# VHH binders against Actin-related protein 2/3 complex subunit 2A (ARPC2A): the designs that were tried, part 15

Target 1, 318 residues: Actin-related protein 2/3 complex subunit 2A (ARPC2A), of Arabidopsis thaliana (Mouse-ear cress) (q8lgi3)
Amino acid sequence: MILLQSHSRFLLQTLLTRAQNLDKAVELDYQWIEFDDVRYHVQVTMKNPNLLLLSVSLPNPPPEAMSFDGLPLGAIEAIKTTYGTGFQILDPPRDGFSLTLKLNFSKVRPDEELLTKLASIREVVMGAPLKIIFKHLASRTVAPELDRLVAIMHRPNETFFLVPQADKVTVAFPMRFKDSVDTILATSFLKEFVEARRAAALNTAPSCSWSPTAPQELEGAPKETLSANAGFVTFVIFPRHVEGKKLDRTVWNLSTFHAYVSYHVKFSEGFMHTRMRRRVESMIQALDQAKPLEKTRSMNNKSFKRLGLNEVNHTNSK
Key: E = the ipSAE of ESMFold2; O = the ipSAE of OpenDDE; V2 = 0.75 times the mean of E and O plus 0.25 times the DockQ between their complexes.

## First folded at step 4 (VHH)

Design P4 (from a4y with K99D I100L Y102S Y105W; framework vhh_7nfr_2)
Fold by ESMFold2-Fast, scan of step 4:
Structure P4 (fold): chain B 318 residues (1-318), chain A 121 residues (1-121)
Amino acid sequence: as target 1 above (318 residues)
Amino acid sequence: QVQLQESGGGLVQPGGSLRLSCAASGFTFSSYWMSWVRQAPGEGREWVSSISGSGGSTYYADSVKGRFTIARDNVKNTLYLLMDSLKSDDTAVYYCTTDLRSGDWVYMDVWGQGTQVTVSS
């Protein structure tokens, strides 16, 4: 599955191919499922080769308070502002789907930038509630339809929470990993990540903290959603963090935070093994005798990321 | 287009063996780490094994260490998972995955469609 890109590569390629070959008759009726359980369907008929129907099925329906016509709050407006003219939202959508867009390539021949945005339909739709919350924050207000605690679930076990207020929004990530080694490595990484951010005194970035226990802001959340085994990461978002182009960046960063940590844990584990191997090799050379070290899955990895050894993979993959 | 396609899954008896394959295309295969991840019915994803671009470094989850072997053929752009001494607990959909750098602090985590492994007595 594609976790950290804002667009579906397969959908983008399909759209690019159609845009470049509009003069050729084609019949396309293709359905596929991506990870995160998003299901796509694309249809083009020989009778109307300039007309493309794109249908999307979302895996985790938003709570009643955060939905309108089966879509996340603000999704319709986000679609309209992102894609402009040349499309229509069909009602009803294709049977079995949450949303169907009708794209008319005969009106405007879209460039790669617009097609990339269309291929990002999942992020546009799923990010819409965060965009609403943060637009209200930029105006020092709170959307009246929101609960005190808002739960966002992009993937199973990747639920995070927002507590919207007029002057700030608290965003809390219960961090859970299936593998025990990933849990230990993630806990170490998160503690070091938060400490490094604090030490850097970043005034342009949201404040960040880590805790082994749920923050007070999550009071009232179901206990099963609070079963974090790698602790809780909390960000505080102020109006300055969501004004202008910062809005989309903040939405994307928060939506990808769990995936970013997961990636870093995998990378740190690989780096740790290489570092230990180098230490063993150095010891053998120094002593003319091996002091073999086994990779122990309980080892602390807090410092690996600071070494910045981009040549580690080059050394192992000649 | 980046594509990963798994094969080799099936039904086997406890104690049996299987060899999974993952055909990769659309990127410089030999430059990237490759991993196997599995998902049992109703469970979350569990990391199984990883191999460096050159094949010189391998890592295994404690639950499979000593029973599974990860390998790659960079000429054929294919990743393998050789599974020995299979147990009922190994029943899962097995996914081939890689992390492609996106030029930011964020990486693209790319997955195949998966191949079903069922270990039944």
Scores: ipSAE 0.000, ipTM 0.102, lowest interface PAE 19.8, mean pLDDT 73

Design P5 (framework vhh_7nfr_2)
Fold by ESMFold2-Fast, scan of step 4:
Structure P5 (fold): chain B 318 residues (1-318), chain A 122 residues (1-122)
Amino acid sequence: as target 1 above (318 residues)
Amino acid sequence: QVQLQESGGGLVQPGGSLRLSCAASGFTFSSYWMSWVRQAPGEGREWVSSISGSGGSTYYADSVKGRFTIARDNVKNTLYLLMDSLKSDDTAVYYCTTEIRVGSYGYYMDVWGQGTQVTVSS
């Protein structure tokens, strides 16, 4: 499935550096963007060196689809359970952000385990609904009467479905893209992705399939969902895939799947654009002997998330 | 394809009663949870009630609990909302939906039907 790590390495490093240097005067006021347009802000003032404010801007579903707390269902309880004492959820959050946490290093021991959990704030919040469903699957408490589509909306145009059964959960991603070129690239990528997973000798990984038509589990879904223009990707999750430490990995992979596909589509489009430009420049030079050749573009010039590439590559970023 | 058609709305006086119906087609009705969602003028959508496929489990918003009753007829593929002791605050377009999630599990999808207008006024 997807090999992205669940915690922000840059956020973790920032937190570790601060925790190891509490005796030093530091003014932090730094904002950055990571994979899938998730935005972080960290603030520490010299006046209050033991107080750290962490703000995160997450994908927002339509207002009508969110709970009254403005976060995914179960997120507040997940935050309280994961972080415990020494943390405070600020209301209102920092302007332009979904959530702001206040950490007091005087009230909590900032060990690596706690800081790693804090660096995983995106998964804790966005994964909360999935964890509830998968914990029921792992404990064999899924009631057959609840065998219906559960819609998870990360953004107005990004919805995926879970179909709980007694022994498994089917997760279906209707894939839609606005641009026809993006649709073609996404379809090609998804087919290759599914074939690569099928060919791999991974006997315990969740099964994955692609279809141009909706799977039977989505027979009751709205027409606009059934009109997905890049097909449907389906994963089948069994208890073995959500046992113990596998739960967090499965939740992360599914929660980020659409963003992962979108990232690869944009990257592929960037390569195609650069290749076409080089061909045009070569033809101009050959016909008119023009020199120097016009510069080529190196990356996707429509949209680019610099820290997202760092997260994918598991390296520290500027 | 899922198709839902609401009916039974109208003008009713405070304290009155009204019965809404939703005719469902294009899916195995008895296998799906069904819900009623309303939208008051100038406001966002508000979940009202949900019923399990068998009819064995029902859930209600606090604002309507004790006054509204959700019911279904799986033979006729029809969902009902029986509304008693109507208040002016119940004035809204009422939509029949599937794919609404109640509790801590997640989100609901946009409505499919055209809706039926309920107006409570003297």
Scores: ipSAE 0.011, ipTM 0.253, lowest interface PAE 9.4, mean pLDDT 74

Design P6 (framework vhh_7nfr_2)
Fold by ESMFold2-Fast, scan of step 4:
Structure P6 (fold): chain B 318 residues (1-318), chain A 120 residues (1-120)
Amino acid sequence: as target 1 above (318 residues)
Amino acid sequence: QVQLQESGGGLVQPGGSLRLSCAASGFTFSSYWMSWVRQAPGEGREWVSSISGSGGSTYYADSVKGRFTIARDNVKNTLYLLMDSLKSDDTAVYYCTTEVRGSYTYMDVWGQGTQVTVSS
């Protein structure tokens, strides 16, 4: 079985490089941005070379609509369950970040499996609410702490809804885009996406539909979330879709649905050149920061000036 | 499974020409934008050029406009960079790259690079 990329490649490489060089006392302090504006920061100090701080900045709802802890429902428990006792969650997190984890390499084995799980932190955190709901669905139950209508807010202008029942979960995406061109392209893509799934007769995949108006299941949702300008996409999830290995795939597909549509819209719009340039520039920055150059050598091009400045003489000058 | 492999680099004199190739495998090549990025000795990486999946749109860094041409062959799953009027400043390792949707996230894919040296 091929392990598909369920993790940040650059985060994994950064962690592997540090774990393979624990005998070297180094200072690390750098950050980078990946897909969907997820930002990572890694810090190691010479005084504590076995301690690594990993900070993650995830898409959040607007500050006025942010939850009590700033993280998705169930995220803290998902982190504890996935990573175990070798990790400490810092409260408060690093300023400007949603989450900070402290890893002690003298207390935990820094093998590739553990580091790959840590590099999957985005999936662990962002998928936590859906995993709670779908684990209950797999058992033909409903999580007792949940309302009839559950709102998941991944970004300021992205909210989707789940209606959990014992026999099924309805997932509805109000599709909203800021730009008119993006809205038109998204609407076209969504109609084609739904038609393609229907034509393919995918009996094992969750059913999918599109509507220009809110489905009845969204009755009671805030009016601003019902102002979707690219329509509504609805999936129906049955227990068979979330059993065993299918759970993680279903969670990932739903958690990234809006981002997937946005990516397709940007590609179709012809503005992909700007997006690709930005992504490549972010990648360059991440690679440079993951393998930092010795900054004391940055003034080699000014060596002639330095020689002049370092010259000591007893001659007075104004 | 997703792989990119560059070739075609070498030593060339100023004013010369080279054609770089990038063989792509493991993804639907025609559906993705492709880019060339270079890294000069002791410098950071610099974006050079990008081409849309269909080949209908191309973009170039100001330093290479009018001298370089990006092209693709979707039947052969190959990306090209045709380099003309080469200058000493073009000396670098050239990488082809793309962003592919993986099972968990979008995956930035890089080749191993091919060395271009412009020197008399």
Scores: ipSAE 0.000, ipTM 0.358, lowest interface PAE 12.2, mean pLDDT 74

Design P7 (from a4y with T97A T98K K99E D104S Y105F M108F V110Y; framework vhh_7nfr_2)
Fold by ESMFold2-Fast, scan of step 4:
Structure P7 (fold): chain B 318 residues (1-318), chain A 121 residues (1-121)
Amino acid sequence: as target 1 above (318 residues)
Amino acid sequence: QVQLQESGGGLVQPGGSLRLSCAASGFTFSSYWMSWVRQAPGEGREWVSSISGSGGSTYYADSVKGRFTIARDNVKNTLYLLMDSLKSDDTAVYYCAKEIRYGSFVYFDYWGQGTQVTVSS
């Protein structure tokens, strides 16, 4: 099991360094990619050292699956609530990005807590729909604008579903992988993950189950999203799981679940490839060692003759 | 309750122009992306265009880019589709749709009744 952080460590370090050195004019313009293909871009110009542009590119369905882009339900309000004054959402965003924020350090003096929240922009944006659903669950209600079945698609084959009710929310993950080896490894991992979770956290954590077939709650979902070659993982979320500080943890864990499984599958694949290489190397070595041994493995007793005695090594001393 | 009501459809000759309108009520219109989606006889639904809540961002299907313009009036709670250089292939029922965005997924939670556009000589 890998614990993924809700904030970008590199982004946090960048923000902390900038906040500590606002008295210095600097030029920043760089981009990087983190797990699950999230891209970040940070820009600061020497002429405006108190203005920082932060752009984020989130996982998107391919253009052929969806004709347009946008931000999740509630993302704009989540951004405004989390970061407050001294920042602005730019429309349009930077070319090639889903979102661009303009932060003015002259209007707000960011402390470490705020900078950590800014480094968590991915979770704030991607988690916004889940936070709406779970805040209603915490109050034992359902948001009136929600359909019975809510689909969240990070990218093709990574769609998951929520069935919000007043007393619980069912979250179902159709698990699909492109490679047959990855599918086998994922299926094995998921079965073990569910069993371990059930044994260790039955009474405090959300219940978790695995099935080769779609749960009834997914009736009405698009058929292509129900094509799960590694099965279906279902979590049941109760109000107690989203109270207070537990809300953010639950949202992050669900939003990154597919990434967790993918990470473990890649690790297992790497181990398998390493083992196959070692096996090939061992076979080559064994074959090489066999040549001298076969040559001397004669039924003739060469010890009775001057020919064919054990090899005597000579040593040179300088 | 959310309501979307389309108008402005009709019969037009090839090369002609039409302006479609969609009157929205029951929600904060300026806070949501809006779309036009069409359905030709015997075919599935085809997305045509989308506009952000502020009107600052617009997207178009390749088949209509350069000929159609999506616009909105947030004071009047009205969405528009300005259709120029109409072709016979543009014949369809045009629907106004309200968008909900979840992650990178776009979902249409409310649809209008549709307005018929027929391009024929």
Scores: ipSAE 0.000, ipTM 0.152, lowest interface PAE 14.3, mean pLDDT 75

Design P8 (from a4y with K99Q Y102T G103S D104G M108F V110Y; framework vhh_7nfr_2)
Fold by ESMFold2-Fast, scan of step 4:
Structure P8 (fold): chain B 318 residues (1-318), chain A 121 residues (1-121)
Amino acid sequence: as target 1 above (318 residues)
Amino acid sequence: QVQLQESGGGLVQPGGSLRLSCAASGFTFSSYWMSWVRQAPGEGREWVSSISGSGGSTYYADSVKGRFTIARDNVKNTLYLLMDSLKSDDTAVYYCTTQIRTSGYVYFDYWGQGTQVTVSS
């Protein structure tokens, strides 16, 4: 079970704990993986207890794809605007990571608001191109560098498209899954998702549609990116959907749509497998209960389970 | 049947100039952003320059700003790269490509076969 939130809860807790203990010289050097395969690394040395290095590994584009400095368009400006003084982007980043930030707690008041923004670094970076497009939409203009079909890729086989215009932006997701079962489950989920939005009369939310064929706006995209096996989901974004504080929510929802669908597909599949396993277990137990009982044992798990603790992967530091 | 055919490459001395051409067919040329991308021996692809469908907007990599000029002729369906003050580091195979604007992650493009540019004394 994963939680799709704009900030990393584990990163936030790590930052809060460090900020509350700046007078103690402690060495930190560990990494972990969050949903959608985003990896974080945090380093603090005893020699410089007020300096924290935060490294983030984003889903990598394919080796043959062009990449400006390994970061999405506008990411550096977004980082500067969001975090300000006391933060430095290191060049080169830590080996094996897309981005490394150097935080100086001696120059910045580490309150919960700032640390929560820092824990949202994934969205600040990955959402940067969408924020450029949508800020222009909010002003009823089009960004000069992003004035036609825009392709955004999180992973080698996961691409979605934006068609920017002054009065609206069309966002199209070709949906593709590797497993045939996942493809069937995804197609059913997407049709239900679209129908649920329509039935709920979400008159303030962006319109959403599903189609088995590519929308007209995707003419000119490479044929391989249009080979979706679970159909195409299209959203239409108007200025009202990206005004003020709505901007960040819209950017987050679109940036994580593939992960959201994948999560629900895997949850549905896992739920069905769990139900089938319980049925098989019930049958086995019924057969076993018909036999003479030589020993009875009651086994229960501890009641103190904390959310997210089993999701943390503690790896060896470099 | 989208086709892109580059020409104009060759051997040139440092400080010299070359003009590359790319003949396009099989699509509405004036509706597409066009780009030049190069690949040096043993290196990955490097974006060089892009031009909007109308020719009203042009963009250049920092390594070529002030030395290269991208241009297009929508009547002839031809893309150009005018290269001045060439350096040894400009040695590469140059490709023309149609471009779908990207976040800097991916360029989804139709590619030509490339034309070799060698800058050597």
Scores: ipSAE 0.015, ipTM 0.295, lowest interface PAE 6.7, mean pLDDT 76

Design T1 (framework vhh_sonelokimab_d1)
Fold by ESMFold2-Fast, scan of step 4:
Structure T1 (fold): chain B 318 residues (1-318), chain A 121 residues (1-121)
Amino acid sequence: as target 1 above (318 residues)
Amino acid sequence: DVQLVESGGGLVQPGGSLRLSCAASGFTFSSYWVGWFRQAPGKEREFIGAISGSGGSTYYAVSEKGRFTISRDNSKNTLYLQMNSLRPEDTAVYYCTTEIRYGSYVYMDVWGQGTLVTVSS
């Protein structure tokens, strides 16, 4: 659906470099910002060279609906299940971050697969409730206690909804933007996005529609969350879209949808029909997960960096 | 029977300090996030902060960070809010709350009757 790597390439390279050079004493202390304003911090001290602290700052729900542990339903369990032993959640997390993980390389010899999963920490955490719902869908059942309207609250203006059923899950995104220009650009982008997906239906992607009014499935949602000014985007997810290796991709695409639209609106004041169509087509075509080709790293006690996603940045050049 | 009882409110001069208490009963206190909200006359309820069941994690509203400190004593089933450098704008009824769940997220709701804090001379 959306052309974005589920893992941070920069984080993956940092982890790989450290894992391959455990015999070398190194001090790391730097942070950077990536897509969707997700902030990462990595720390390794000379005193404890086999211990790596990874902190991540994730989107938060509105203060009045704040998650008590700062994490979505099932996130702690997902972290423990995905990463296993030699991995610890620190309480409290690093100040200013949502989560801090402590990796002990002397207890676990992580291979590239495990390090790639660690670099996917955003998906593991933010996708946890979606994975619960979609694993049940893959088995043609409905998760207990998540069998009605489910609200996923990333930020005050970024709430989306799932309506779970045994045979399908309807996912609806009320799209809201703060200024009139962004609203117009977003509406145009979404209409073109839906049209392009329909034209490329042979990719077996979930069905997608746009409407200026809330779908019937959102009956009962808080009125504040239904005040979309760029319309509603609805996806219908069937078991075939979440079975096997497709689960992680579907979760990533849905969890990042609003951020993806916002990103392209911000850099696309000159949006044209042809440019939009080609971009969506290239994104759909690359859905099978390209391997990271470019690798970077930095070591700096004063480091505060803003990094874009490699492939997405290339598609935004004139 | 979940019950939360706030106490410790009163009149305090600007720049002063006050400590609020919340006595909890009817649930396994140490297993739940608990926190504080406040509501001034004619205004919406405002989140102040929350503390994890173990006390190892705290979360504060940005505007209150640094002046207010949340703590708990699980042996006494009691939640505390230490308020320093109080301002007239801090005048409100303060409420103790515990976690409830909605969809994929846990959120807080008001369970107690509140305790009034008035910052004025």
Scores: ipSAE 0.000, ipTM 0.203, lowest interface PAE 13.0, mean pLDDT 75

## First folded at step 5 (VHH; framework vhh_7nfr_2)

Design D1 (from B24 with D104S; at its last look DockQ between E and O 0.04; V2 from the best seeds 0.00; counts 0 for: pae E 12.5 > 2, placed apart)
Fold by OpenDDE, look of step 5:
Structure D1 (fold): chain B 318 residues (1-318), chain A 121 residues (1-121)
Amino acid sequence: as target 1 above (318 residues)
Amino acid sequence: QVQLQESGGGLVQPGGSLRLSCAASGFTFSSYWMSWVRQAPGEGREWVSSISGSGGSTYYADSVKGRFTIARDNVKNTLYLLMDSLKSDDTAVYYCTTKIREGSYVYMDVWGQGTQVTVSS
């Protein structure tokens, strides 16, 4: 089970704190950046203490990725479905942001569930295209407007690919790492990951495979998008994987797959470094112990006092 | 108004054949995938077959593969299901269904009222 955080902890904490202090006329203006160049802006004004504005800036989709009005396909609908009528989408969004949501706490009770959903806005928006595709898969259909090959952004300037069919969806991840060590670790991890999944999940989990080269299903993709120094991971999603409550889980797993891999690579790297350090320390200790005790040969310079021969004095005669 | 209306159900003996029809109205029929889904008594809904808008692609559940044929007439706005070699296990209410686009990547599920198919000796 890919235990990745499903929401922004900082956003959630900010929202919870605000919800607890609704009676306090405190102005909020927080901006921060999270992983993958996602920016958040939370605003509450003194004039309207019950109105919270949440703005989100997403990375610009690469040319191959499908987008509508700067958002992933289906993002608006996903938001509407997830949050219901208690949220207003501002059009246009705040300057410099991709999306701005308006929450009125006078109309909606800010319970933990609602705030957690709000804190998951990135996942909701980024997962929206997958959700569309998998909803069709669940009904054994393909959206008529979709191309044979669909690219979805999951990281800045990075896309993964889907081949939607009525009976299955092939999902292919080009795996890219900047660091050479990370690349090696990632490659090893992915091979093990695939093997472990084959061994454990005979019938319930989507099948996955690893290849050093782009799978044939990606034929027609721009060449620049098919570079992957850690190879390609391919999942095959069937309708059984997206039925009912499984749909959201599958969307989440795929949307966060690269992050999952990156997390494990980092962990492995850390472990290796720790182990190496210990080994080095052990070696140093061994070397220090192997330093020959310079036996301070106290050369007791036994000064051989040359007993001078001379005093054979002449106790002569009388 | 978007509407699907199933017909052609009935009582048939094991090994018999039936032809179901679904009349579509209120949308551009040829632009959408169509599917048959069935529900047996006390059971959940089971997907039976799908066909692309042009009719060029067809898909079947394993339970009906080789026995059922999905087809469509885009001029008549009609979906068909030819059922051969019917078995008792095929007894169900059969529904015609599709997803209609209402906006950019917004879809509405559309269902017919269903038609009863009973396979009994």
Scores: ipSAE 0.393, ipTM 0.767, lowest interface PAE 1.4, mean pLDDT 87
Fold by ESMFold2, look of step 5:
Structure D1 (fold): chain B 318 residues (1-318), chain A 121 residues (1-121)
Amino acid sequence: as target 1 above (318 residues)
Amino acid sequence: QVQLQESGGGLVQPGGSLRLSCAASGFTFSSYWMSWVRQAPGEGREWVSSISGSGGSTYYADSVKGRFTIARDNVKNTLYLLMDSLKSDDTAVYYCTTKIREGSYVYMDVWGQGTQVTVSS
């Protein structure tokens, strides 16, 4: 799912440019905001051109709204594992930021793969609890937070939950959308998504289900985090889903699930609005000119079948 | 070992100001979010304000937004709450609180003893 962007494009471009021009002494002091309230700060000094300070302000709720403070569970280990040599985590971080890394480019010039991972630092840190819990599931060791509810807050309004158990991990997504149109599209998509997975792929993908109400496993969660208007999607993850190379794939798929659904909803919404606008334009043209409307009508009919938007066609075409 | 101690409460008239302090010891103060929570007589606890470990991010309950200011001094390990334009419904015991790490994935709640703020004529 190349269309699901998880990294900062500006940060990646900044890192690529710096890595390609280490022989040029420059000073950088870039500070910007992305992803609704994530602040980034990049600093480079001419005195130490191979060193780059990357600071990130992660959106954190007040402590009583979340069960953790500071960095998410396993964040330090995830940073060390992902980025390897050539960095230092500063304590304390730079003023106003949740995390500061000092990056050293002098030992080995980082390739695009590493720079992309660095540009994804938000997702590395926010996904750390998921990876640690699944590592224990894969190795069949005692899971962290056994039988306890663990919240994963990738974005302020996209929290999902893990419940680690002895031989499985239950993962639950409360699905929320701002608009009633988005909610209708998301609910329809999610029901079809669940049915398609149940029918087509029993052993290669985790089973999943959809419910309009919160599953019982979430009873202890703060009520505001359980706000959902498109229902709850639940996955059950067994060791076979996270063994070997499947671990990173499963972590990625779950971490991007809300974004994946949101992307499909926005794509479907855009097509619906374009279709209605073009239909209005065709009617206006027919009223203003004596040209046959039948040529315009045949083009419109063909385009609707290519996209398979039965739900929007049912509601918008009569 | 871990301790929080509030001070600076008192009796004040409506429209007045107070500055609360919370002295912290026994943990790395700058690594943790700090919060103020209050409890009015006969009521449950109400979250008031929170501040990030570095002090760069601050958050306020709607009932105090624009009137209260949270701050911290990471050199002196002290949390502050500047209260301005005080009203009678701000009367409460004010607590400073935090959650500290007790390992890789467990947090312990730490509370001070509280300091009384009374807004009355």
Scores: ipSAE 0.000, ipTM 0.185, lowest interface PAE 12.5, mean pLDDT 74
ESMFold2 (binder alone), look of step 5: mean pLDDT 88; pTM 0.889

